# VH-VL binders against Large ribosomal subunit protein uL30 (rpl30), part 2

Target 1, 158 residues: Large ribosomal subunit protein uL30 (rpl30), of Saccharolobus islandicus (c3nh88)
Amino acid sequence: MVELLGIIRIRGWAKAPWYINETLEMLRLRYNFNTMMYPKTSQILGMLNKVSPYVTWGEIDPDTLKLLIIKRLETAKGDKVSDSYVKEVLKIENIDTMVKQLYEGKIYLHKLDQYFKLPIRLHPPKGGFKGSVKRPYKNKGEFGYRGDKINELMRRMM

## First folded at step 4 (VH-VL)

Design b80 (from b59 with light chain N92D; framework fv_bermekimab)
Fold by ESMFold2-Fast, scan of step 4:
Structure b80 (fold): chain C 158 residues (1-158), chain A 119 residues (1-119), chain B 107 residues (1-107)
Amino acid sequence: as target 1 above (158 residues)
Amino acid sequence: QVQLVESGGGVVQPGRSLRLSCTASGFTFSSYGVHWVRQAPGKGLEWVAAISYDGSNKYYAESVKGRFTISRDNSKNILFLQMDSLRLEDTAVYYCARDYWEGYYFDYWGQGTLVTFSS
Amino acid sequence: DIQMTQSPSSVSASVGDRVTITCRASQGISSWLAWYQQKPGKAPKLLIYAASSLQSGVPSRFSGSGSGSDFTLTISSLQPEDFATYYCQQADSFPLTFGGGTKVEHK
């Protein structure tokens, strides 16, 4: 079972320093509210710590991932993702099976560019951010690691 | 509670300059991008310019590029629009508007300030 | 630039009527679409963002739908305070652009 990190860029309009911008682009977080999912590895955590003032992340749960796929993920040509599309292109039964295989490490979202439009782009959170995007989540702000609270934020941005 | 108040509009002659101001209160101004949107008498809305929360990134409509300059002073909670080489087609009510968390939606607007030309 | 085409340009309606306004983008904008209400002499007011999200304080008779390039604003039962001009706005990319507006006026 793989731990999956959901990552949202929350500070994107201001120009970032060159090395930060390069790392954000490697993570496919070029624009504000770009959202990606990666397996939790030391490599990914190292990259996230370097760009932490621009992103927030945490462990995404299966229910939130399923909603993300249904409500926000698009096919490569821009259509909604359906059970029939998943069956056609991934050769698996449905979206529930896709979610299961993502957690089993049998497929990786960031490797599926040929079938899905990546990165996913979320909307501003319903009601706005509760804290400052210029302060770390640890200190009553919004950026950086937020554990399982990423799921609550993602649902407000769908 | 959240307020944006524009000032600086008035009657001007073609070719002259004018500076608009927008004073913000009731929120942390330095955390929000802000926009200028104008509306000619009896016409629709036209987006003019935008500035990021820290002032490092600016965007302009093609019709004003090279003539207008957007800026902000986060220590005083003021947004500015410097309008140079004014033309008759710049006649409009100018609104400042707060960006909704970098979604490029306008959740709060000022009352507007009228820029017009002497006949 | 993304062009926003609004229909109709005006509609005559009575209190209690269902009013539908449409907005078409010249290219796909996903759900990056907002709707605004403007009363004469007043600043616009945000009604709906992200195509279908109702802004806080806006009555539930207002609803938005659509994605991609075709969008709709619906007022389920028109009230006296709803006679106004409505604008759509794309938020996908700069320059930001508005539709031409739809004036909802008394029949």
Scores: ipSAE 0.225, ipTM 0.761, lowest interface PAE 2.8, mean pLDDT 91

Design b81 (from b59 with light chain S31D; framework fv_bermekimab)
Fold by ESMFold2-Fast, scan of step 4:
Structure b81 (fold): chain C 158 residues (1-158), chain A 119 residues (1-119), chain B 107 residues (1-107)
Amino acid sequence: as target 1 above (158 residues)
Amino acid sequence: QVQLVESGGGVVQPGRSLRLSCTASGFTFSSYGVHWVRQAPGKGLEWVAAISYDGSNKYYAESVKGRFTISRDNSKNILFLQMDSLRLEDTAVYYCARDYWEGYYFDYWGQGTLVTFSS
Amino acid sequence: DIQMTQSPSSVSASVGDRVTITCRASQGISDWLAWYQQKPGKAPKLLIYAASSLQSGVPSRFSGSGSGSDFTLTISSLQPEDFATYYCQQANSFPLTFGGGTKVEHK
């Protein structure tokens, strides 16, 4: 099974230095609340650590991933994703099967640009951020690694 | 209590300059982006300019680009709008507004300051 | 630039009425839409953000719906304090743009 990281850009307005911007663009996190998923690999973790003041990440769970697909992911033409669309373009039964295959490493969201508008864009969290986006999560802020608490934040931003 | 208070409006002649200020209190000003929105007498709302929480990124409406400059002083909790080459079409009440967590929604607004012209 | 077309420009209503205001974007904006209330001589007040999320402190009689390019603000039972002008605003991309406004006035 693949461990999946959910990543959200939380400092979208601030101009980043050129070397940070290059890495953010490679991760497809160019604008406010751009959200992507990647397999948890040493390469991805290295990139995230380099851009940590601009992003927050953690391990996304299947229930949160399903909600992300239903509520926020858009088809290439901008429509909501449905079971019928998934069946049409991916030739798999439904969104539940898509989630299962993402965790099995049979498909990767970041390789499905033909069918889905990527990156996903989330809303500001309901009630706003609790801490400062200028401070790390481990120091009462919002940026950087937050483990399974990424699921709670993502649900507040859907 | 979040509060935004505009000042600097007044009567001006076409072609002149004017600087508007917006003083913020009741929140950590340096953590929020802020905007200027105007409204001509009896007309609708028009977004004018925006500045990121650290001042590093700025946006302008096409109608004011090259004439208006947005800036901020986070040490004093003040937002500015420097208005150069003023035109009759710039007649409006100018509001400053707080950005809702980079969602580009305006959750708090000032009372507004009127900019008008004499002839 | 994204053009926001709001309708109607005005509506006459009585206390207790259901009022519906619509807003159309010239291109898809997902759910990046807010609704504001403005009373004469006052600054606007945020009612709804993200097309359907009720701002803290706003009465539950206000609701928003829609996605893509068509959006609706509904006031389920109009109260005396609701006579005002309402504006939609797209937050999808710069420049930010507002609808032309809808004045809710007494019959």
Scores: ipSAE 0.580, ipTM 0.877, lowest interface PAE 2.2, mean pLDDT 92

Design b83 (from b59 with light chain S53E; framework fv_bermekimab)
Fold by ESMFold2-Fast, scan of step 4:
Structure b83 (fold): chain C 158 residues (1-158), chain A 119 residues (1-119), chain B 107 residues (1-107)
Amino acid sequence: as target 1 above (158 residues)
Amino acid sequence: QVQLVESGGGVVQPGRSLRLSCTASGFTFSSYGVHWVRQAPGKGLEWVAAISYDGSNKYYAESVKGRFTISRDNSKNILFLQMDSLRLEDTAVYYCARDYWEGYYFDYWGQGTLVTFSS
Amino acid sequence: DIQMTQSPSSVSASVGDRVTITCRASQGISSWLAWYQQKPGKAPKLLIYAASELQSGVPSRFSGSGSGSDFTLTISSLQPEDFATYYCQQANSFPLTFGGGTKVEHK
């Protein structure tokens, strides 16, 4: 089983240094609320730590990933993702099977942009952010690593 | 309680300058982007300008580029709009509005300040 | 610039009526659309953001739908306080743009 990190850009308006923007673009997080997921690796963690003040991340669970696919992920043409679409383009049974294969490391979302519009763009969280986006999550803020609490935030942004 | 209060509007002559202010209270002003939106008498809403929470990014509507300058003072919780080379077409009520978490929606608005011209 | 076209420009309605207002973007804006209510002499009030999310304190008779380029605001049962002008606004990209407005007035 692969651990998947869900990553959301939470500060996009303020000007960022060029080296931060370069790393955000490599992660496909160019605009505020751009959302991507990647396998948890040392390389990805290194990149996230470099851009920490602009993003929040944690381990996404299968239920949240399924909701993300159903509610926010779009086909390359901009339509909602359906079981029939997944069967047509990925040659697998349905969205549940897609989620399973993402956790098994058999497919990677970041390599499927021929079939899906990436990155996903979420909306501001319902009720706004609870803390300051200018402070780390562990210090009464919102940016940086937040563990499994990423799932709660993502659901408020769908 | 979130409040935005505009001031500085008035009667001006074409070609003159005017500076509008918007004083914010009831929230951490330095954490929010803010906008200016105007409305000509009997007409619809027109977005004018925006400034990021730290002042590093500014955006303007094409109709005001080169004439208007948006700025902010986070130590005093004040948003400004410096309006130069004013035209009759700039006649409007000017609202300041708080950005909804960088979603570019306007969750709180001031009461507006009227800018008009002597005949 | 993204042009926002509202239809109709005005609608005559009675209390209890279902009112539907549409908004079309000149290019795809996903769900980056808000709806505002404005009463005479007052500042606009945010009703709906992200095309379908009801702002806190807004009555449940208001609902939004749509994605891409076509959007709808629905008032399921018009109340006396709902006679106002409604505006859509795209939040996808700068410059931000508003629709021309729809005035909901008494029959």
Scores: ipSAE 0.209, ipTM 0.753, lowest interface PAE 3.1, mean pLDDT 91

Design b84 (from b59 with light chain A50E; framework fv_bermekimab)
Fold by ESMFold2-Fast, scan of step 4:
Parts: structure tokens; C-alpha cells; sequence
Structure b84 (fold): chain C 158 residues (1-158), chain A 119 residues (1-119), chain B 107 residues (1-107)
């Protein structure tokens, strides 16, 4: 089974060294609240640690991923994703099957840009951020690794 | 109370330069991105340029790239738009506007300053 | 660039009427859309952000709906102060773009 990381850019507009901006672009996190999902690999973790002051990430759970697909992921034309659309373009039964296959590593969201609008764009969090986006999550801030608390944040941004 | 006040507009000749200013008060200016939006007489709104809260990131509409420069002075709470190589097509009321939540919405606007051309 | 198309360009209405204005993006913009009201000689005023969220101080007769590429602004019962020009704006990506505007005027 694959562990999946949900990643949200939480500090936009800030000037960063060119190599940081290059890495953010490679992760498809160009604008604030851009959200992507990647398999948890050493390569992805290395990139995230390099850009950690600009992003927050953690392990996304299947329930949150399903909500993200239903509420925020868009078709290439900008429509909401439906069971019928998933069946048409991915040739699989429904959204529940899509979620299962993402965790099985049979499909990868970041390789489906022909069918879905990526990156996913989230709303600002309901109630605002609880801490400063200029401080690490581990030190009462918002950026960097936050483990399973990424699911709570994503739900507030849907 | 949030206020934005534009100044520096006036009558100019084609090819000349003009510098617009926008003075902010009633909020922590250094914490907000700000934008310039223009409107030609009798026409619709056109976004012109944006600058991040710290001045490090700048964005421009294609029609003004290379001719206009956005900048800010956070110590004085002032936003600037340096307009070079002005064209008749730049005739408009220029508004400064505050960015909302880094969402690229405009929650507060100034009153506008008119840039027009003689002849 | 993302092109924003508003319809109609103008609508004649009476006080108490329900007015509907539509906005279409040339590409998907999720819910990153705002609606503004502009009265003659005045700066625009933010009415709705994130497609459907009412800005504080805006009357409840204004509502927004839609996601992806098709959006609607509705005024449920037009009041005398609502005769104005309305603009949609996409906030998905730079350059930011506005619709061409819809003028709501007296019959």
C-alpha cells in the first residue's frame, strides 16, 4: 500500500531564493492554497524539507481524499468530479474505486492532468489559520510537517 | 477605518512618464498585498499590477509589462505605480485596492486618480 | 489568460424584480470568483467572494452560486440603490481578469 502526502502551499507572494521557487514549481505549488498529493517517497520528502517554510504537509486519509475529490477536484473543463466522469475517463467504477486505486499505487493523481485540473485550489481555512504561517507547525506555527493534522486543515479549506 | 487615497494623476503627453501614489491608513499596510486596477472612461475594469506584502513579488498585465513598475514603501504606507512610455490606451481612472486573504479579491478600494492625455 | 464573459451586457428592471447575471470563465477557476458593484463616479464595492460568500455589510438579497466555469449573481428583490454596473472577477491565476460588466438600469 502507498502512503499519500497531502501538501498545501500556505505562504504565497513571498520572495524566495530561485532554487526554492524552482522546487515549488516542480511540486506544482505555484500559488497560495495550491494543493497536491504525492506518494510518500524520499525524493518528495527531500523536496518538501527544502521548501518547508512555504508549505504544510502530512499523511492524507481516505475519507479526506474522497472529500477533496468530491468538493475541490475539477475536471479538465472545470466541472465537479462525478462517478460517471471517473467511469468515462479512468474506466473504473466510481470515486470510491478511484480512492482505493490511489492508495494501491495503481494510479497517481499528479499524472492525471489530462482529465483533472491540477493543482487543486483550496479556499482559505474557515476561521483562519490558528498559528502564524511564518512559524513551523512544531513551534506553534503552520508550516512544515503536521502529520495526520493535515486532514483537519484540508477539511477547513474545502 | 481602512482608507486608500490615490494621487499623481493628471494630463500627460504620449511617450512621457507619470508616477501614481496610493497612501494607506487604518490597517497594517505591511501585512497586505495591494493592486492597481484601471478603468477607461465608459469602459470596464482592467487589472494592471500587483505587489506582495513585502514588495518581493510583482505581477503585471501583458499590456503594461516593461512599461509600468509597481513598488511600495512599507515605512510610509505608500504604494507606487511608475508609468513609462505612456500610450493613449492608458487613459483611465487608476484605483489602488487591498488584497483580501491572499485570495486576490479586492475588499477596499481608493477613490481613483484620472490619467488622461492632451490633444 | 482566462477570459471572463458576462451576460447580459445590460438589463432593464423595476424595483422588486429578481435579477440574474451570469459569468463564464474560459477555463476552470474552481470557486475563485468575486462579484463587484459599481455606481457611477464611484469605486467598485466587493459583494461576494469565493463564488458564494457574502462580504460583511452586503444585504442578503445578493447571492452568488456556481463553481468551475459557470457562475451566477442573483438579486432576489431589486431595490432603488441596486441600479449599478456589476462585474465578476476571476482570482484563480495571474493575470487577474474581470468580466465586461452588466449594467442594471431602470425600465
Amino acid sequence: as target 1 above (158 residues)
Amino acid sequence: QVQLVESGGGVVQPGRSLRLSCTASGFTFSSYGVHWVRQAPGKGLEWVAAISYDGSNKYYAESVKGRFTISRDNSKNILFLQMDSLRLEDTAVYYCARDYWEGYYFDYWGQGTLVTFSS
Amino acid sequence: DIQMTQSPSSVSASVGDRVTITCRASQGISSWLAWYQQKPGKAPKLLIYEASSLQSGVPSRFSGSGSGSDFTLTISSLQPEDFATYYCQQANSFPLTFGGGTKVEHK
Scores: ipSAE 0.005, ipTM 0.503, lowest interface PAE 13.4, mean pLDDT 88

Design b85 (from b59 with light chain S93Y; framework fv_bermekimab)
Fold by ESMFold2-Fast, scan of step 4:
Structure b85 (fold): chain C 158 residues (1-158), chain A 119 residues (1-119), chain B 107 residues (1-107)
Amino acid sequence: as target 1 above (158 residues)
Amino acid sequence: QVQLVESGGGVVQPGRSLRLSCTASGFTFSSYGVHWVRQAPGKGLEWVAAISYDGSNKYYAESVKGRFTISRDNSKNILFLQMDSLRLEDTAVYYCARDYWEGYYFDYWGQGTLVTFSS
Amino acid sequence: DIQMTQSPSSVSASVGDRVTITCRASQGISSWLAWYQQKPGKAPKLLIYAASSLQSGVPSRFSGSGSGSDFTLTISSLQPEDFATYYCQQANYFPLTFGGGTKVEHK
């Protein structure tokens, strides 16, 4: 089973040095509240640590991923994702099977641009951020690694 | 569906003040950064000012820094540009434009409002 | 401020011609570059974002290329509705800056 990281850009509009912008571009996090999902690898973790003042990340769970697909992911044409659409374009039974295959490493969201609009666009969190986006999560802020608490934040931004 | 409508332009005297407004509809205004871009008669586009989705970050072109103030009211879906100490070189059509989700690109623009001078 | 230099400032062309417009940034901006079309008396329209991504609803005869500091917009076969002024815009650094524009006019 592949461990998946959900990543949200939480600081847009900050002037970022060229090397930070290059890494954010590679992660497809060009604008505030852009959201992507990647397998947890040392390469991805290295990139995230480099851009940590601009993003927050943690391990996404299957229930949150399913909600993200249903509520925020759009088809290439801008429609909501349905079981019938997933069956038509991915040739698999339904959204639940899509989630299962993402965790099995059989498909990767970041390679499905042909069928879905990526990056996913979230809304500002319901009730606002609880801490400063200019401070690390570990020090009463919002940026950087937050473990399983990424799931709570994502649900507030759907 | 998505619409931006500017108002507040007109004829002013040098040294006076003017406030421009841009009313947004057809999208969640509070989720987008928005900008002012101007164009002098017969000239090219010049970016003027920008404000983030929540108003916490503001940026200005050097030519207007200290004279113009950008603000927004998310409860009314309105963007403002307060223009103080107006100069003849500020003569232009002023457009409001919204950010695209893929970066600081402008997918929708208003019709523009003209600011010009008499003296 | 990042200076954006467009060339040419104007080009005379006929329907069916291939038109290429260049844009050079005074420093590296990766792929943070957009192209706009503006017709007289109208607001600009976004054509290309992220240097090479075609905006929804824009005809496929428009294409963008480049990265770093050198960029091009190509119209593969000019149509009557394409006579307009075109602008590049860098999106990497504040203040945001536009090129001086390229007017595509009738021969």
Scores: ipSAE 0.299, ipTM 0.789, lowest interface PAE 3.6, mean pLDDT 91

Design b86 (from b59 with light chain S93D; framework fv_bermekimab)
Fold by ESMFold2-Fast, scan of step 4:
Structure b86 (fold): chain C 158 residues (1-158), chain A 119 residues (1-119), chain B 107 residues (1-107)
Amino acid sequence: as target 1 above (158 residues)
Amino acid sequence: QVQLVESGGGVVQPGRSLRLSCTASGFTFSSYGVHWVRQAPGKGLEWVAAISYDGSNKYYAESVKGRFTISRDNSKNILFLQMDSLRLEDTAVYYCARDYWEGYYFDYWGQGTLVTFSS
Amino acid sequence: DIQMTQSPSSVSASVGDRVTITCRASQGISSWLAWYQQKPGKAPKLLIYAASSLQSGVPSRFSGSGSGSDFTLTISSLQPEDFATYYCQQANDFPLTFGGGTKVEHK
């Protein structure tokens, strides 16, 4: 069972050093509210710590991931993702099975460009951010690691 | 209460310069991007320029690029628009507007300041 | 640049009517669309962001729908204070662009 990190870029037009911009590009977080998901590995965590002031991340749960797929993920043509589309292009039963296989490490979202528009782009959170995007989450702000509270934020941005 | 108050508008001659200001209160100005949006008399809204919360990134509409300069002073909570080489087509009410959490939506607007040309 | 085409330019309506305003983007903007209300002599007010999210303090009779290139703003039961000009705005890419506006006026 793989632990999956949901990652959201929360500073889109702040000027960043070139090496930060290169790392954000590698993570596919070029623009504000670009959202990606990756397996929790030391490599990904190292990249996230390097770009910490520009992103927030945490462990995404299956219910939130399913909502992300249904509400925000788009097909290559820009349509909403349906059970029938998943069955047609991935040859698996439905969205629930897709979520299960993502957690089992049998498929990786970041490798499915042929079928989906990536990165996903979320909306500003309903009611706005509660803290400053200029401060770390640990210090009454919004950026950096936030554990399972990433699920709460993602739902407010769908 | 969030407030944005524009000033500096007036009657100008073609080719002259004018600087608009927008004073912010009721929120942490240094945490928000801000925009200038204009509206010619009897016409619709036109986005003019934007500046990031830290002043490091600036964007302009093509119609004003090279003539207008957006800037901010976070210590004084003031947004500026320096308008050079003014043309008749720049006649408009100029609004400053707060960016909605970097979504590029405008959740709060000032009352506007009018820029016109002498007849 | 992304062109925003708004229709109709004006609509005549009575209190209690359902009013629908449409907005079309020249290219796909996902759900990066907002709706604003502007009354004469006043600054615009944000009604809806992210195509369908109602801004806090805005009455529930306002709703937005659509994605991609075609969007609608609906006022389910028009009230006297709703006679105003409405604008859509794309937030997908710079330069930011507005629709031409729709004036909701008395029949």
Scores: ipSAE 0.078, ipTM 0.712, lowest interface PAE 4.8, mean pLDDT 90

Design b87 (from b59 with light chain F94Y; framework fv_bermekimab)
Fold by ESMFold2-Fast, scan of step 4:
Structure b87 (fold): chain C 158 residues (1-158), chain A 119 residues (1-119), chain B 107 residues (1-107)
Amino acid sequence: as target 1 above (158 residues)
Amino acid sequence: QVQLVESGGGVVQPGRSLRLSCTASGFTFSSYGVHWVRQAPGKGLEWVAAISYDGSNKYYAESVKGRFTISRDNSKNILFLQMDSLRLEDTAVYYCARDYWEGYYFDYWGQGTLVTFSS
Amino acid sequence: DIQMTQSPSSVSASVGDRVTITCRASQGISSWLAWYQQKPGKAPKLLIYAASSLQSGVPSRFSGSGSGSDFTLTISSLQPEDFATYYCQQANSYPLTFGGGTKVEHK
């Protein structure tokens, strides 16, 4: 089974060093509240640790991923993603099957630029951030690895 | 499907200029960094230049700094390489290649365009 | 610049053989290394990224290992379509650099 990482940009990047900006660009996280999803690999983890002061990440669960697709992901033309759109462009039954195939590693969201508008744009979290975005999650802040608590944060930003 | 198609190669004289183009299709060009990689006849691969997805950052190999300029037009899905003060050592097939999302790797390449010299 | 040294420059092999190609970086590059396959007249194809991660669609007989400065590409059982030139590439920092290549040819 493939583990999937949900990643959210939580700080602006103006005046960040060029090598940090380059890595954020590669992850498609240029603007605050941009979110992307990638398979959990050592390479992705290496990139995330390099840019950790600007992002938060953790393992996204299937229910949160489905909500992300339904509420926030847009088609290439800016419309809501529907079961019929998924059938037309991916040739699979519905959104539930899309979620299943993403976890099986049969398709990768980050490679579907032709069909979906990426990166996904989230809203500021309902109730605001609970800690400082300038401190690590592990030290009463918000940035960096937060494990399964990424799902709670994502739901508050949809 | 993802495609990159190079054009603009040809026979030139030393000291002249040449502009290469790479037309992208099948993906959101403006979301990807792109590179130029060259290969001299019978020799290995040499990375030449890179440009970030929005054109704000540009990188060059030492051998081409000050002579080559990389640029892009995201509205037309085209990558460019302006080659000035061409030398015999610049003889090569020039490939454009897309940044792989997992790092500075190349997941898709064009077919290449040959730059060679008449003298 | 980071220099990438590949060995051997060529290897003669038969179908079914285990083939090992090595790549050495002049300084530490962690796991930021890729392997490419190139057939005559064609553009290179990405086989392995992050030193050991197999690219989608690449046969499982290809594997990569190593970290830091020493890396290997292994083809566990050489097939007819595997006769090609292989290149390593460091992805640690700009300028990006390739190894000199290893030609896998018929005995």
Scores: ipSAE 0.000, ipTM 0.489, lowest interface PAE 15.7, mean pLDDT 87

Design b88 (from b59 with light chain F94W; framework fv_bermekimab)
Fold by ESMFold2-Fast, scan of step 4:
Structure b88 (fold): chain C 158 residues (1-158), chain A 119 residues (1-119), chain B 107 residues (1-107)
Amino acid sequence: as target 1 above (158 residues)
Amino acid sequence: QVQLVESGGGVVQPGRSLRLSCTASGFTFSSYGVHWVRQAPGKGLEWVAAISYDGSNKYYAESVKGRFTISRDNSKNILFLQMDSLRLEDTAVYYCARDYWEGYYFDYWGQGTLVTFSS
Amino acid sequence: DIQMTQSPSSVSASVGDRVTITCRASQGISSWLAWYQQKPGKAPKLLIYAASSLQSGVPSRFSGSGSGSDFTLTISSLQPEDFATYYCQQANSWPLTFGGGTKVEHK
């Protein structure tokens, strides 16, 4: 099983160097709080390491993924995602089934641009960031790998 | 306590220049984007300009592009708005406002400084 | 630019009334909407951000709802200190834009 990574751009407004900006564009993290999901592969990890001062990431859990879909993900037309919409466009029973298939790697969110508005954009975290977005998570900051603590941050930004 | 204090407003003639300042205290100024928002007498709010926490990105309303310049001095906790080629339409109370964690919402505002024109 | 249409422009109300103010964006802005309260001679105060999130220190009688292009601010039971002008603001894209304001005044 390949784990699913949740990734959030947290250093917004700031002008990124061209080589960093190219990679952020490839990850669909053009603006602050843009959020995407990708399988945890060596390719994705390599890209994240290159742009680490601008993003934070970790392993998303199914409960957080479901909340993200319900509260923040929009259809291509800008509507909330519903069970009926999922059934119509993905030909699967409901949102719970979509979450299960995304988590198991049977479908990938980044390949569903036709049906959903991507990237997802989160709101500022409730209570603000605890550390500096200019420092790494492991050193009292916010950027870079944060493991399962990505779920806590995502919930504060919904 | 978070405070933003504007200064530099006054009575000017059309075509002249004026520089507004906003002094911040009670928070780490260098960690926040900041905005200028104006309000003409008896009218609504109009967003004017914004600057990122590090000064690298600047945004302007179309009505002020090419005439106004936003800047900041993080060592002194001061935000500036250089206003050139002033027009009667620029008459307003000018507020500086702190960006709410880069969400482009305004959580703290100064008291405002009035820019007006003499006959 | 994204135009924000706010209605009504004014509403006459009494203490204890339920007051509803609406805001419509000319294009979809997801949940990137805030509501502000402004009292005469004072700077605006943030009430609601992210369409429905209540700012710390703001009374629970204030609530926001909506997504996409249609948004509502509700004051469940108007208090004397709530007579003010209210503004919506979109935070989705540059340039940032405000609604025209709604003045809540005494009947």
Scores: ipSAE 0.091, ipTM 0.719, lowest interface PAE 4.3, mean pLDDT 90

Design b89 (from b59 with light chain N92D S93Y; framework fv_bermekimab)
Fold by ESMFold2-Fast, scan of step 4:
Structure b89 (fold): chain C 158 residues (1-158), chain A 119 residues (1-119), chain B 107 residues (1-107)
Amino acid sequence: as target 1 above (158 residues)
Amino acid sequence: QVQLVESGGGVVQPGRSLRLSCTASGFTFSSYGVHWVRQAPGKGLEWVAAISYDGSNKYYAESVKGRFTISRDNSKNILFLQMDSLRLEDTAVYYCARDYWEGYYFDYWGQGTLVTFSS
Amino acid sequence: DIQMTQSPSSVSASVGDRVTITCRASQGISSWLAWYQQKPGKAPKLLIYAASSLQSGVPSRFSGSGSGSDFTLTISSLQPEDFATYYCQQADYFPLTFGGGTKVEHK
């Protein structure tokens, strides 16, 4: 199976140099609270480390991914994602099978623009951020790598 | 060609201050994060501080936090390290280094400037 | 803080030898590891980034491997210019930290 990274943009644009702006655009994280998911690869991690002051990321679990698909992901036409829609456009049985295939590396969410509205947009977290978005998670802030704690944050933003 | 040149090192008394500078040329300075890394005589490398491209984010090693201040002047292509309340343990060659595009790796370094203490 | 442990602290070698240097992180850092070469009186030089990516201009006899917590730098056939001190560095969490160094010296 593939490890999947959930990535949330947590800081708006302010004098970002060209490579940071371009990297955020390549990751499809143009606006605050934009959220994307990618396989954990050295290339993706390299991009994330260069833009770490603007994003937070960690390993998303299957239950959180399923909730993200059900509650926040939209079809290209702006409707809720349903089992019947997944069967129609991806030719697979249901959302549970979609989640399984994402972890198996058989499909990649970031390549499915024709069927889903990307990036996913989240709400500000319930209760607000606990630390400063200008400090790293490791140093009592919010940006950068946070491991499995990304799942808790995502659920507070759904 | 990329170049980083440090200056401002010297002999200092404990408890006093020094300001180090690093002048950059040959690249768009305002597009890169830059770091200070030190090396005590005959010892290994120790990361000291970092500043983002625009100066909005600053990071410090715990040993220097509250005593050292990193800053930059993008109009002049200069990186600074203001060192207050200097201690014998701060004796080292101080290097400035540039972020690599792929991560927090240092593809270019200055020649270093020595900070040491008189008896 | 993430502690980086290098072994050995020194190794005696001859030209043509295969030299292996190991670096261990106190926690998982994925592939966020670099290797540097430092010669006496000079600034360090980046050799390897992202655990295994060879920096432009660095000879192919240098290679890096590993992921997670255990990493290795290999020099396949030591040349006269390779006698130097080598450092690993983790790039995953602040504060950034270096290994203690490995001195490659003449037998």
Scores: ipSAE 0.006, ipTM 0.500, lowest interface PAE 13.4, mean pLDDT 87

